VHH binders against Uncharacterized exonuclease domain-containing protein At3g15140. Designs and how they scored, part 24

Target 1, 337 residues: Uncharacterized exonuclease domain-containing protein At3g15140, of Arabidopsis thaliana (Mouse-ear cress) (q8w566)
Amino acid sequence: MASAFSAFRVSLSRISPFRDTRFSYPATLALAHTKRIMCNSSHSVSPSPSPSDFSSSSSSSSSSPSTFSLMETSENARWRPMCLYYTHGKCTKMDDPAHLEIFNHDCSKELRVAAADLERKKSQEFNFFLVIDLEGKVEILEFPILIVDAKTMEVVDLFHRFVRPTKMSEQAINKYIEGKYGELGVDRVWHDTAIPFKQVVEEFEVWLAEHDLWDKDTDWGLNDAAFVTCGNWDIKTKIPEQCVVSNINLPPYFMEWINLKDVYLNFYGREARGMVSMMRQCGIKLMGSHHLGIDDTKNITRVVQRMLSEGAVLKLTARRSKSNMRNVEFLFKNRIK

## First folded at step 4 (VHH)

Design h66 (framework vhh_7zox_3)
Fold by ESMFold2-Fast, scan of step 4:
Structure h66 (fold): chain B 337 residues (1-337), chain A 121 residues (1-121)
Amino acid sequence: as target 1 above (337 residues)
Amino acid sequence: DVQLVESGGGLVQPGGSLRLSCVASGFTFSDYAMGWVRQAPGKGLEWVSDIYSGGSTGYADSVKGRFAISRDNAKNTLYLQMNRLKPEDTAVYYCARDYTDWKGYTPFDYAGQGTQVTVSS
């Protein structure tokens, strides 16, 4: 036992050199035995928050829904603005000057697109990309989606919900959320705002319809849009499992997706195991809290923007069989290493 | 008890070469991606290179074309061949073990004690 604690302590002492890197790799506080066993990671990826993050953190979290709806009067009113500024100290509209002016905050420019970044961008097969990165081992705990306009590469909206498990006991939920989000300081926001997955899907479908991305009366998938994931797990496995738990049918828009890892491998000729390795290889600094779903989704979006700016074309990488939903066809059969 | 032991560092003139080695024990070496990170005096950590179990490699732009990472799974050993060394390559070099959680993230969980590389005349 003493030797086990010594091994763990040695791991912790050797984690400090990995903080404040130009690649901002998260430190780990857990020992991994194999790649198949899950490990916890530390949530601090930056030695200090950015000035905009600090300003956001000091702001009152009290914000009415009417405050968010003010953006509907802007010139670019096609998309209903959604901003997590007051709940997470982060903004989904940091590339929108009208949003920043109306809400009087200067968010991190992590998702901004420079005019020069469009010079090598190629035409895409979809008008919008829905970047998704689910959280939750037993049941989904967080449902974050960012919309990227394929023409401008700008983020045009966000859908984000914390998700409350329905098949776990209250004490099991409390322990799980404390362990998952307590260190991030968002456990209280989770408890106050989390709703059951069935309700998340209902609200998501209303949001999709408001943006002309999908209609419940159609048998088709998304209209001129595709999901972008980091790995197949989220849409291939986790969403169908959660639908069974929540007693809902798998929505038709989850039949196809783009696994960014497969596009990355084909475009750069180099395998990436996940978000952190893609960012490492591209020289993109990890921002925010690792394992907070919205921050991970923003980081994946920055990889998407980098790849688009370098001339990548994001194509579907996976499709479910309509005759057998358990069968997934991978469209990039001849992937390179 | 995971152990990573680096060797092969030293003093070398600009334009010279060094080969770093890292002997791993306490885990199934062939199952893990491995990498090298460095820390120059007064600066933060910088990722240098990594290699996956299947042999796929990556390099920081600052070392690409000069450094070569390799592994010998039978000997549980990771290597970094460093060629055309520059004064800016002066740093402590750490061997590090990657692992993935269920989402495919690859944080480093173990690093060795490091080996000093000094490039000067």
Scores: ipSAE 0.000, ipTM 0.315, lowest interface PAE 12.1, mean pLDDT 71

Design h67 (from c03, 24 letters changed; framework vhh_7zox_3)
Fold by ESMFold2-Fast, scan of step 4:
Formats: sequence, C-alpha cells, structure tokens
Structure h67 (fold): chain B 337 residues (1-337), chain A 120 residues (1-120)
Amino acid sequence: as target 1 above (337 residues)
Amino acid sequence: DVQLVESGGGLVQPGGSLRLSCVASGFTFSDYAMGWVRQAPGKGLEWVSDIYSGGSTGYADSVKGRFAISRDNAKNTLYLQMNRLKPEDTAVYYCAASYEDWKGYTWDYAGQGTQVTVSS
C-alpha cells in the first residue's frame, strides 16, 4: 500500500538536501511591531455556506473516488512557496509580476475542495478547526494556524508569525535560523518579521476576535472551534513551556485540543507517528518544505480535509485539568503514546 | 559534504536473510531520523522502515515481522536485518536521512542504493 515515495521529496538521483533550491525573499523594512496588523493572508475570505467549486467542471474523474479531487489540482500545478512577507502583512511587491510568478499569495491555493469531496462528509461537533503546527527546538520559532470551515472544508484564513526567542543566545538563534531557514531562503524574512511570543499571542487574540472565535472578556475557550494538532506536544507541552519562558499565563483557549493522530488511529484503524506517516498512508504528496511550519500546517490541513471527506468526525482527544494545569486527561481509549 | 553509503546487498534464495548497512558522514547522525526505501524494477519508490533519533521504529505492512531496523550512533551506521526474504523483496534499497524534531521528519538526503535480489 505504500504511496509513491517521491511524495516525500527524496532525490535518489542526487545526494543533495532539498534545501538547495531556495529562492531569495524580498528585502523589506522590518516595521515596528504593534498589536495591530494591516492585513493577513486570505483575511478577506469569509466562510461560504455553498463552496464556489460546486460548479466545478471535472465530472467523472473528480467524482470517483471522492477524495481524489482534493489532490488533483495541486498535483498538476507547479508548486510555489508562500510569500512569508505576505503572511505577516508586509509584502511590498503585490504589483510586481516577477515576484508573483515566484511566490504564492493565496493561503488556500493548495487546499481547495471540490464539490464531490463533500458528498461523504459528516456533521461535525465544531464549526471551525484551527490546524496548528509549531516550529522550534528550544523556543517556538514559528506559529502557523489555518482555519478550516467544518461545513465546506475550505480554508478561511491563516495566522502566521515568526517568533523571536527571548531566552536563547544570539549565537543559538543565528545558528538555527541560518541552518534551517537560511538554506530555504527564508532567514531574511525571519529576521525582518520575527516578534516575541507575548506579542504573537496578543496579535493572535486580535485575529481570533476578528473571526468571532474568541472574546477576551468572556475568558472561555474557543467559540464553536477546536485546535487540531499533529501530536499532543504542541499544546500539551510546548505552549505551556513557552508561556513560562515568556512570563505570560496560559491562555484559556489552550485547555483542550484534537490530536489528529488519535482521531486517525480510531478512524482508519492504523497508527501514524506524524504528518509524513499520515500523508504516506493516505497517498497524499508532500507539498513545500518540511521544517517550515506554514508548509507543515498546510500538509496537516490536507490530511484533515481527506479525513473529513471520507466521513471522519473530529472529536476532542485531550483536556487539561482546571485544578492542575500540568495534568492532561486523554479522552480516547485508543491513542498513540 | 553529506554521504550515505549502503552495503550488504546481494543475491539470496527465498527464505534467506541479509543485513544491510548504511554509513553516514557530513552531518550529526544522532540528530537525524533514518530510514530505508526501496525501488523494485519498473516500479515506484516504497517506504520500508524508519527509526527516529530516540529509537522508535516503524515498518511497512509488507515487511512487518520480517525486517528489523536499528542504528548505532557511535558508528554513524544504520542497519536493516532482513529475514524470510521473498521474491517480492527484490529491489534497490536506499538509505535516507532527515533532521528530526518533536513533530517528525521528511527525508533530506539519500544514498545511491544497494541491490537486493531474491531468486532461486
């Protein structure tokens, strides 16, 4: 059952890191960071009760098998890296044809849903899913979140910030950024746009409020939405650790989440250790660059869309104890450990 | 310069065993997830097995119970013990490596491969 391994970006004809084909990102002035942002990727995209692709032209080949159409257009089109200045509202080249030919400015482009893919979708417990996949080693270095509309399976919006560590040495930061992001051609944009975690959380909360997903005055969790993670680590361990480092209290919306690995195990009856395993088992080709959080978050979203199109119901898998925030209750009997 | 050098392939009878080795250089081996992928004549690449930096292993259903992956970080070496070999296991076997963090990996490097032929 193994999918074509070329889906994992393995070059067997050349011994070279996939990082070798990097693009230079535009040099833009690092604007003073505030709690406001002028624009965000796909922010103007609103949830639609009827997907625009209900008028899609692909007949026989897109209708059977139903999940095949989710991957068809992205597999046929040449992949372009997302403009990371754009995801921070700082792209100055929206009218430059050469720039637009190299970089993608549509956060939903690889995540479009055909009408046929909705035929087997089941009603969900939440109106929206927030797919999150943090990057970093010592401190969080990238904070990417995609909103998926549970009714249409379409991507509504993206929140993406590079995160500037406050406790790592400048040497450690520079080494990691040069080694991971430098080879991908994104070190410049990281240095130009990265902000401290406390500010990321402040901007994230503004973005949540703009989508009516959370209200600071209520001090409750998300409004009719749930986080979807690939593994418990992001919300169970990494976010609380980062909150301690950043001297902020754990936000109330990080008290519960959906570990996609546990839902996947129970829905398909097979284990997957991470994003790459899920994609391999589902026959989904890897898009973009692993270790770049926005690309990983998009790939996890493609797994979410595949599972929803096949009739999966995404249920909470974990919840923190309010009496002891370090204690996590796991809600599924069958889970990956 | 990154190098992954496979060895241990060869001709073996059905039901026999082979042990593949992969010697890595040019990167910090202990930080990397390692794996084996194969390509049978006229077919695409197939994932066989992987091992995380912490030692957790995975196997394709077609080889589970017959193959065992292991690593020796002191020697920068990856192994694949192949038992009860079948004609269907005939392929070029490639060693692959990727930097691993808490969210997993995808492969960044691959070797040139070693031929395994299971035939009478």
Scores: ipSAE 0.005, ipTM 0.251, lowest interface PAE 9.8, mean pLDDT 76

Design h68 (framework vhh_7zox_3)
Fold by ESMFold2-Fast, scan of step 4:
Structure h68 (fold): chain B 337 residues (1-337), chain A 122 residues (1-122)
Amino acid sequence: as target 1 above (337 residues)
Amino acid sequence: DVQLVESGGGLVQPGGSLRLSCVASGFTFSDYAMGWVRQAPGKGLEWVSDIYSGGSTGYADSVKGRFAISRDNAKNTLYLQMNRLKPEDTAVYYCAKGTYEDWKGYTAFDIAGQGTQVTVSS
């Protein structure tokens, strides 16, 4: 019997460039009780191999920056995926050497800061930055946040949850989850770990309190910290819409944020339409999967670290009116629309 | 089972035209974005064009103004009208079925067919 057809996936994006790595997630994994995840640079006990100083260019590279790119796995690229059961506090394999060789349990591994990177850093108006990049379709389906220490530029901790929607049909959910996460082997993790948005917010508030970043008895925003987004959409539009769907009040800490695009424009004097443009202009290579929210959040954090190392001061760019929550005040005169 | 069957390729002179077709089965065609991807000799896969279920279209810079994507939902058929063909358009053309779409405009595609060969030669 001859086989004529071969099915395989090619990821195309009107926004993002080619990425050179993919991974598979384990088919079966027993889940532990949910815990907060603490990630620090000091968890690394192994010396990293020195990178090559030389780069090789393909003679076949002829794509312009404005063309769309394909996503595929490169055999020469090394990418150790973050354990996404671990990011939800549900990894049962923390003592399994085989599991620890495959999966990264250190949220700061790709986000290390050298002493030289601190030489040009300026004092910041906040002690911590919370980098956020929401993923979803109709509802939020992934809620990733990284804390960056403004003094050291190091990643302190992460909060990551897959979010179970309440108004999307089961067919629409499965189509999105299989399509977005299936190639990465993350679809099973999503189905095993995803919880409703109301519960995500409850767990997020516990996590904020554990870091002294917010207290439920307060009526103001974050304590000496600010959200950093790549575009206004996440906090301006998506979170309020999701709060309505989930029948919860908009939390007071979502009243103001830093749109990294606006800070970037004002600091470098050049426009970047998004994460990919910023990375390209700064000479930062994309890591992991640009379809996975936690990887996008890590890449945005690398842009934040680059800007801080070059002397940028991250200031609030937007604030909601307390008298009219639909009215957003933009605080920078020069901004991306 | 999803099946995509491409046709309409062939040998054509530079400046000529070809119309590619893709007949889809095994899914509700009208609910999915569809696209065309090509592989030139000795090169990787290149996205050419897409069309969303709502009718919005996208094109690679290399083909803008020369190619037109369209769909006939009643016939479960995707088309690519290729005009002013160049030797660099020589490739195997694959029909692709969309799998998801998110708020950022990201779309993934599945290629399932054998493709159709387009050769532009003087």
Scores: ipSAE 0.071, ipTM 0.478, lowest interface PAE 5.4, mean pLDDT 78

Design h69 (from c03, 25 letters changed; framework vhh_7zox_3)
Fold by ESMFold2-Fast, scan of step 4:
Structure h69 (fold): chain B 337 residues (1-337), chain A 120 residues (1-120)
Amino acid sequence: as target 1 above (337 residues)
Amino acid sequence: DVQLVESGGGLVQPGGSLRLSCVASGFTFSYYAMGWVRQAPGKGLEWVSDIYSGGSTGYADSVKGRFAISRDNAKNTLYLQMNRLKPEDTAVYYCAAVYEDWKGYTLDYAGQGTQVTVSS
């Protein structure tokens, strides 16, 4: 769409409260034993409908994805939000039919792949992609990651934590959570589940080890996997800043990544400044609540799956310098500005 | 298809007034904070004003007391009333659906802009 619009990122000194989303989760009180529950353990064996969206080339329409994601999904079935107590291992209602009518315990629900989607797929340099999209105000407040199998394009698992700031004032935390997550109806689950960043990293490292993606002997990067970001800032800037705030060393798996925006530009020959632009250009309808980190991570993953199905090869776009960890080397000459 | 269509720009003398309009389609207008950003010749984008769905507003210091932002959710329309215009207000004015978080102020959607020229 030449004449339509462009998504920009403009960093300004002004800070505004968030109140734009209308969807909300019910404020349910859940008392739960902490359980390690992996998303693939939900065991979705239901046959997936043909994901023609991935292979469709006859229809290039943008479909007005962002405005009707909750009301006008491509499926006849209503979209259901992911249970965020479940992602933290704290859901007490896993067998409650009323709960399951409202919430989804299957992290792959919107992300299924048909055999036809693999026809044009190319061999990848990595066995797995870890799609990440951080959220926050001053400190990180949400840490969502999806694993995509590079061979099958299927989602393997999800790591999702709400993150409790340690240096923001209680007033600033409450104002932001009530404004942003309150509108989404997830303020209660945020307060019930959010843990400090240091603990998030500790739990994340256990999860990585369970998937053979990293262990204490890995001195650089991930084992046959790469992070996929929508923009450089999450891993280039924000993770290191948060590590300083949290008084932890920068983990060695955050040394290199794939900025999807740069791969997108080189593969399609067209700029997209963010997730919404990429989805619009690809004709992918937005699902879930825009600006909820887990839902944005799922939507970025749908762009990844679309690009892989069309023959894209996801290559590293950025790497920290071994001589100066504060310096990032960009590996593509043609990159988003 | 998401569209933001600006109108109401033009040539005006210093001290004059203009009202900009922006008609949105293809997304749930009431769901988004809306704003105006401008780009003067040879300069970068500058935030001018924003308004949340609840009606709370913000203004750049350069326009406080002179500009008023408003919205009509029933008509999917955003307005900017510009009074006591100065030559320094000369710019292309863009309507945008905006979001602000720790990553910065994001323009999720932006129109093609409308030219405002203030000269004698």
Scores: ipSAE 0.000, ipTM 0.243, lowest interface PAE 11.9, mean pLDDT 76

Design h70 (framework vhh_7zox_3)
Fold by ESMFold2-Fast, scan of step 4:
Structure h70 (fold): chain B 337 residues (1-337), chain A 123 residues (1-123)
Amino acid sequence: as target 1 above (337 residues)
Amino acid sequence: DVQLVESGGGLVQPGGSLRLSCVASGFTFSDYAMGWVRQAPGKGLEWVSDIYSGGSTGYADSVKGRFAISRDNAKNTLYLQMNRLKPEDTAVYYCATEGYSDWKGYDSDFDYAGQGTQVTVSS
């Protein structure tokens, strides 16, 4: 991210409960299959039956409540840390009232859209946007994706995995993770849940198929959906680099994307160097921990929702050449870099 | 090697004033927007103020009219003048810069921030 700060030097006591052994999984679990996470605000019924809690059942069957404006969802006054075991489908405490009071288990919370925000929205070229913000310097450490419905602007689901490097020594990993996530209080959950990139991709592909966004017979792109990035780095550079490290072929759904910075520049006529700049210019307050990938992905989604509500049309900004996947064509005449 | 070094924090009583400074090195300071972000105990990061290379400024609603951001490009230094301080302003204040990737066509993998400076507003 080109945005203006690092969270490494900040103590986030609201995230520090993740360091408490009471919030750890009893065993390190590797999921053979992805668990589809459905937001409480989603119109879609969970693919698995919901627990028999009648309060939870009423939440899952209710339509998303609207707020008056997108700015109201930007307030941090009632922010709670997201359960990062839940985002991996590994939360064992869904029936524990004390746990549910401390941690947020609704992936659409703070991302709700008011009915008035739909009045200026224009038709889009895609039915869904997949907002992605990868974290990691040497190798990917976090792989967060939120699905935004292009018609309602509502978040419908998320995919989130911590990613375990395979080319770094255990000592180097421990130092890197302590430096990156230690001050955020999420180093324990990272160690408990992180899996190799190859497995992340396998689980992601199952999740995409569950949403009818991609299957193994699709040779190019996503089905009626597009990735939205904040900068070209994630898909242009980091994904191909990580695929080489992990000895896997570049997946065909990473061939084209929307760089939100380029759409932002063309729509507002104003340059923003990253997520924090876009949020400041739009009057959106930062929520959660900057450089925690899931929180950054939520904040980028709030920028997407603001732009859609103001009439922006999100078009592809970059595409790999079909004749040479190393060559990237930029589709916008005006772009930030 | 990008470095941001904050100073000027401390303990003040409600209604008091502090001036924060940030000395930047390792990049062409005058080309980048600069800002201040803060984190109160037990809270997330909050954007406080920014200033563009051309001198235009922005402020969070919570500090508007009380804080003033400025920069001295000749000294690679960013300032935050904080007036009429409230207990709610108690936080670690971080100097921040908007980065660019080393290459055209993609973004930085993370932003640059300093170590922070503690501001405590209490009796």
Scores: ipSAE 0.011, ipTM 0.203, lowest interface PAE 9.6, mean pLDDT 74

Design h71 (from c03, 26 letters changed; framework vhh_7mjh_2)
Fold by ESMFold2-Fast, scan of step 4:
Structure h71 (fold): chain B 337 residues (1-337), chain A 120 residues (1-120)
Amino acid sequence: as target 1 above (337 residues)
Amino acid sequence: EVQLVESGGGLVQPGGSLRLSCAASGFTFSDYAMSWVRQAPGKGLEWIGRIYSGGSTSYNPSLKSLVTISRDNSKNTLYLQMNSLRAEDTATYYCATGYEDWKGYTSDYWGQGTTVTVSS
């Protein structure tokens, strides 16, 4: 037992636990590689996705309640969901044709940026934006982040983890997951892949360091990057609450963020209550499953890309006080509370 | 106008109990998660806990043994029950709403606070 235990401990001292969770490239790293190949093409033979591919046919009507969702249903039917096992480096079906017909290991279709979209883009204060949209009201159940390059507006990488509560009974967890993810058909992948929040943070910090966005010696904020949220709740309230539940200190990179709703209001002169209203006002159709965190984060990213293409400059809207981290100063909207 | 009014603060002896109330108006109280937050003299804000619209609760683990949060949607009222109070629980207590229920809404509202002093 002592020699086997010593060999195991020596292995752990040399090998980061986070390396074991990444057996293949993350989906967004594959997307970044795919975009580089496409950008290197000098051929005009690659057609852009045809607008006719998204045009509604007047002959595709039904009498059921789903008739009112035909446009979203049609778009979702043409859009293949991300393999959520792949985002954890745990997909065993990488070369299975039936699997690849159902699931994507990249997101190039819905997050593609055309050269024309860069014509009106303005210089940004940050090199990268980290779009985040947490799921789970009692405890965090999903932790999705997309990196957007502020110069190209292209998605660089994706971090996605399902998060397993540690303070709830197994019965309470099962009921919570069934209610949240059952109808979305992702309850099984959640149970197979979800890890405790402390481990999610540890894996996230390794991923941030791989992108040179943060390291353990950084005591405040991100390196040349900012979080983008749809509302203040995720970073202002939910992350600190979850850190308390998980008995970890609030990470120093969650000290400031961009609330997209505040930037949206100031840029367009119109309020939007959330992602769905911003998308409808901008004429962007919903992709994937609403209330699945990865899909919501992709849709928020499409709003970010639209705003950047129209000349918006994304500035910090909120910052925690260094002397009192519970005190949040609202920089952009001049909020009283 | 959204308004939150805390009440029930006062002087309590160590080991005593106290129940705080927060009366909400100007919004659909039953649709929103509600929080309690405290600030001790010369210290920062400390989150106590939250109760969601459905009645489930989440607490600061360091305070969980001392407090219970409840709500009465028919009265638009939030409650904080505190037991086994210590001198270090002396603080101004605030109720707050994330008007932003997670996904949609962008405004947070805070009450004016009610002061609890634990002393003998």
Scores: ipSAE 0.000, ipTM 0.125, lowest interface PAE 16.1, mean pLDDT 73

Design h72 (framework vhh_7mjh_2)
Fold by ESMFold2-Fast, scan of step 4:
Structure h72 (fold): chain B 337 residues (1-337), chain A 121 residues (1-121)
Amino acid sequence: as target 1 above (337 residues)
Amino acid sequence: EVQLVESGGGLVQPGGSLRLSCAASGFTFSDYAMSWVRQAPGKGLEWIGRIYSGGSTSYNPSLKSLVTISRDNSKNTLYLQMNSLRAEDTATYYCARDYEDWKGYTSFDYWGQGTTVTVSS
């Protein structure tokens, strides 16, 4: 095996500390790693005064941002991409200043909430919102989830996994990943970290249990929490389809969700086709790479926080029929078609 | 030609100590961070720790109290000191050269052939 192992040294994309999928990362270590993404270190030294960085300026004329694109992500505070080895519990450079200058390990940096943003917030029907935005056309390739505390509007943790297809040939997988993630510059991270969907669900359920959001021994859905999606596709269509492909039963917590598009339409009285339209209408600049799931999930979370700060109440918009799992009941009369 | 050659493996009794060496050649050793990685029989790769070109170290938290990584740039040699060895430390131990791509992601581009450590009475 030592001779076979040394033969692989020329393949850089396949050589990593956690390359083997049988023992990719202990679940307990992965959970400890995801808990480190919580904003523990971002709590200010001054509990009552907000950071003065936002305070008054002497500029009387300012242009309102009317257009935004990926090219406009550089601001007064330099934006940094999220370390995707860190989100998988596999970063070996957590204490390296040069690495931390390039990559962000704090998922809450762009998602911090000012005290003033709580002034108009209303009581919610759930204690937590799980914002999800799946990636993958043929099979799921990325499974990103952010927990938002409904009372504080703060992000309390994230779960992020790249997902390895099990029904595609290795050649087809490599071509698909190079096409989708190669352009985003994260194909290497995907190759080093991706695990099968069944294992993703198993690790996700351990993470949910650690947050007291679900217990595998119950027949119930989430405990005082709800999924928030940008469109019905993720939970209505893609999750059940992937469960069939992966030969697993649909988990009971995927029976109902909040489609943010429908809540947005009813709260603002304006149609938004998707995430980019909601952000533009709300005056929120796009951060990161569109169609990288973790970046899209963070951007959707920023829309959620804006809506909550303006008094929106996020209610369930869809529920699977208990008598026929293929039928979905829509709970909002006004919906985007 | 880049080469990494590990040495110092062998049979050790539980509770014993062992020092592994890795001799590097074919590149400017002092310019690169170096890692130790192990693989137990029938298990996956487990990262042990890293030493940067400047001498600072970073360790796998589960192994931090049991290992020390050091280097001698004048001899182009990397070391792994292991103490309080247990049966579960039985593995093939590899030294690897850190590689950083143009986006700053880190992996390994060269590996040694490995040296086997067996912890048994």
Scores: ipSAE 0.000, ipTM 0.190, lowest interface PAE 15.8, mean pLDDT 77

Design h73 (from c03, 32 letters changed; framework vhh_7mjh_2)
Fold by ESMFold2-Fast, scan of step 4:
Formats: sequence, C-alpha cells, structure tokens
Structure h73 (fold): chain B 337 residues (1-337), chain A 120 residues (1-120)
Amino acid sequence: as target 1 above (337 residues)
Amino acid sequence: EVQLVESGGGLVQPGGSLRLSCAASGFTFSDYAMSWVRQAPGKGLEWIGRIYTSGSTSYNPSLKSLVTISRDNSKNTLYLQMNSLRAEDTATYYCAKVYEDWKGYDFDYWGQGTTVTVSS
C-alpha cells in the first residue's frame, strides 16, 4: 500500500540514454489520485450529514450572513460542500447519484487554474506547497492540508482529518463540538470520523510518503515542499503544544514554514490580519463555511493561487532552531507583528 | 443578526479633528475586542488599531500619534478619535468585530463604512 504512488514520482533519471523517455504527469492521473482514499483497515461509517442541513456561507462586505444558502453559479456547476466522510475514506455513498449531486468528492473543483493565470507566474523555490489551517483552541479539532503544485498552481491532493481530544471529558468534548460544528451541520460527521492526534500524525506521514514529500528514515524536513500557513501559530505554537498533550515528539517536517501573511505584506505592500482580510483586499469571494477548517484551507489556497498568478514568490518566513526547538527565527524583517 | 453601523464621516479641513462612532448589535459587545480599518481610494485595507475587552489598545505604529480608540459597553458603541488629519487620511473607515483564537486575530464582521474626506 505504501508504495502505491510510485506512478506520481518524478525520477531524477527520467531521460534514458536513448533520449526516448520522458516523464509525464497527466491531468487524468492527478484526478484519479484525488479520488484515492487512505482507509487501510477502517470500515465505512454512517452517512454524511443531511443535505438539507448542509449550507455554505457567502462572503460579506459588512457582516457575516445570518443564514447559509447553497451557492448556484450561472456559468459553472452549482457549488457543493465537500463530503467530509469521503475526506476520511469513510463515505458509503460513492456510487449514489443523489449524494453526488449534493456533496463534492473532487477537492480540486473549486480550485482549478485557467491557462491565463499562469502567464505572470514566476518560478518558485519549492515544487509543492502544503497549505494548512488548523482548527481548535483547547486541542486541535481539525487537520486539513492541500497540496498545490508550484508549477501548475493546481491542487494535487487533500489530507483531512477531524481530531478527537484525548485529555477532555466526553461531556466537555460534546459541548465543545456542539458549539463549534453544530451550527455548521457537521457535528455528526465529526463524531463519526474524529481520531486522536497521534493517529492523525501517523496517517499524515503515510500520506506524505505516498507523495514522496517526506522520508521517515531521515531527520530531514519535506522533500522540495513547504508548509503555507495563515499566521505563525499553527506550526510555531499549536502543533508543539498538541504534541506535548498527545505525548509524541515534534515531527522533523514542522521545523520551517511560510506564513502567507508575511509574504502578502511584502508582495502587496499592505497588511492583512488574516484570511478574510486577504480575500476582501484581493476581491475573492468566500466559499463554503468560515471556521470550518477544510473550507478555510481551500480559501487560503485561493489566495495562494491569486498571489502566484500575480508573480509572488513564496519564501520561507520562519525556521526553528535545531538546537532549541522552542526558539523560532523570523526570516523577514518586514512582518505582521 | 450581527450588525455594525459606522457614522460621523464627512468633509474636514487639513489639521482638523473628527470622531467616528460604530453602533454594534446582535452580539454581547463587551465580550469582544473591536478594531478600526480604513481603505483609501484605489488602495488596500489599512489596519488602524484595536481595543480589547479590558479597554487596552493596540495601534498601527504609523497612526498611533493621530488616533485614539475607545468604547462604551453600556451603549454598545466603538469610537475612533482622529486628530491632525492630512489629505492622505481620506478613506472609508470600517469598524470590525475581532475574531481571536490561538492563530491570532482576524475580523468576522465588518460595518458598511463611513467616508472621511480631508480637503481644503
């Protein structure tokens, strides 16, 4: 299972002595991979939340919407929420046409790139960007990551897990989830799919290896890839804190990252406090539900794609000291404080 | 329904002063930090400052000497006092509800804005 993604690997010896071999990465192969789910020994779980209870938040210029409605586009297929059972490899309705009319199983659909968007794009220092936006204040509740190909700006794959706290009582968890996800209609799927942080990290490392993005047998970071965050807290503070709570060592790939806010400030010459501010300044309409981690990660990815299309180069903004993991060096003098 | 309504904008002479107000409703105003943000014509958004639930304030260093943010929790109202106004202070001014978590802060609700024009 672990070697399943050799087909997606770019070989250093891709050109044969005969000059007759060329490695190609077809779009259809990328889409096939997007549908492949990591659910090794897991059985299928209960159905997705009711479509009638599923809604999307629309962007607002003055106030957040008091009600959520499904988005309909006049020039594209109607907007659909991601099937969150599918992202965990637990969807039981993959062949159900009614289900597929309501829920999206293609993480790249809302994030596709037109050829014109590549005309001003500059070469990047990394081949892949891993856009991450964690959710949860007390403990991490959601762990969403999108891989963006730095050359095409296309989304390659998604890793998404709901995370179950291990140090909170069941009553405290239920109250926390009801308050956080109840209004979004995803509290049921959270309870059905959420797993402990240690297991999330284990499954994440399998997923990274499948993409040749990290090698467990080395103390090195990501292979020609970088995390992109919206703020330093996700990787600087929250992940180390959660590792302590979960009694696991900080993984070596969390040693450096790109804070999109700092790149944004330096590229546009204007400050944005977070995702909503960046989107408003760029004229990008919010898709899905704000504060649902997967939707926020998709929206941050849309900001990344906009910046790349306008000629931004995403550089590392922060790095941990190898001798003292609590000591973080900021690489940009001009940064959001 | 959360609503933020700014008022007090208008035409002011260079060197003049102006006080903006923001009336908040639909949430427990005293439980949240509030911020002021502005947008000059043809420019991006510029953060002015925020006021915490404690009454403590944090300002954009470029604007700190020119502005004062205050709040009246009994009236659910946020204020921005501006002094020594310059032509470059011409902008639409927005109040925003601060969403703060372990990731930092951002704004989940914004007002419609009130326009300030500094001209002779």
Scores: ipSAE 0.005, ipTM 0.389, lowest interface PAE 10.3, mean pLDDT 77

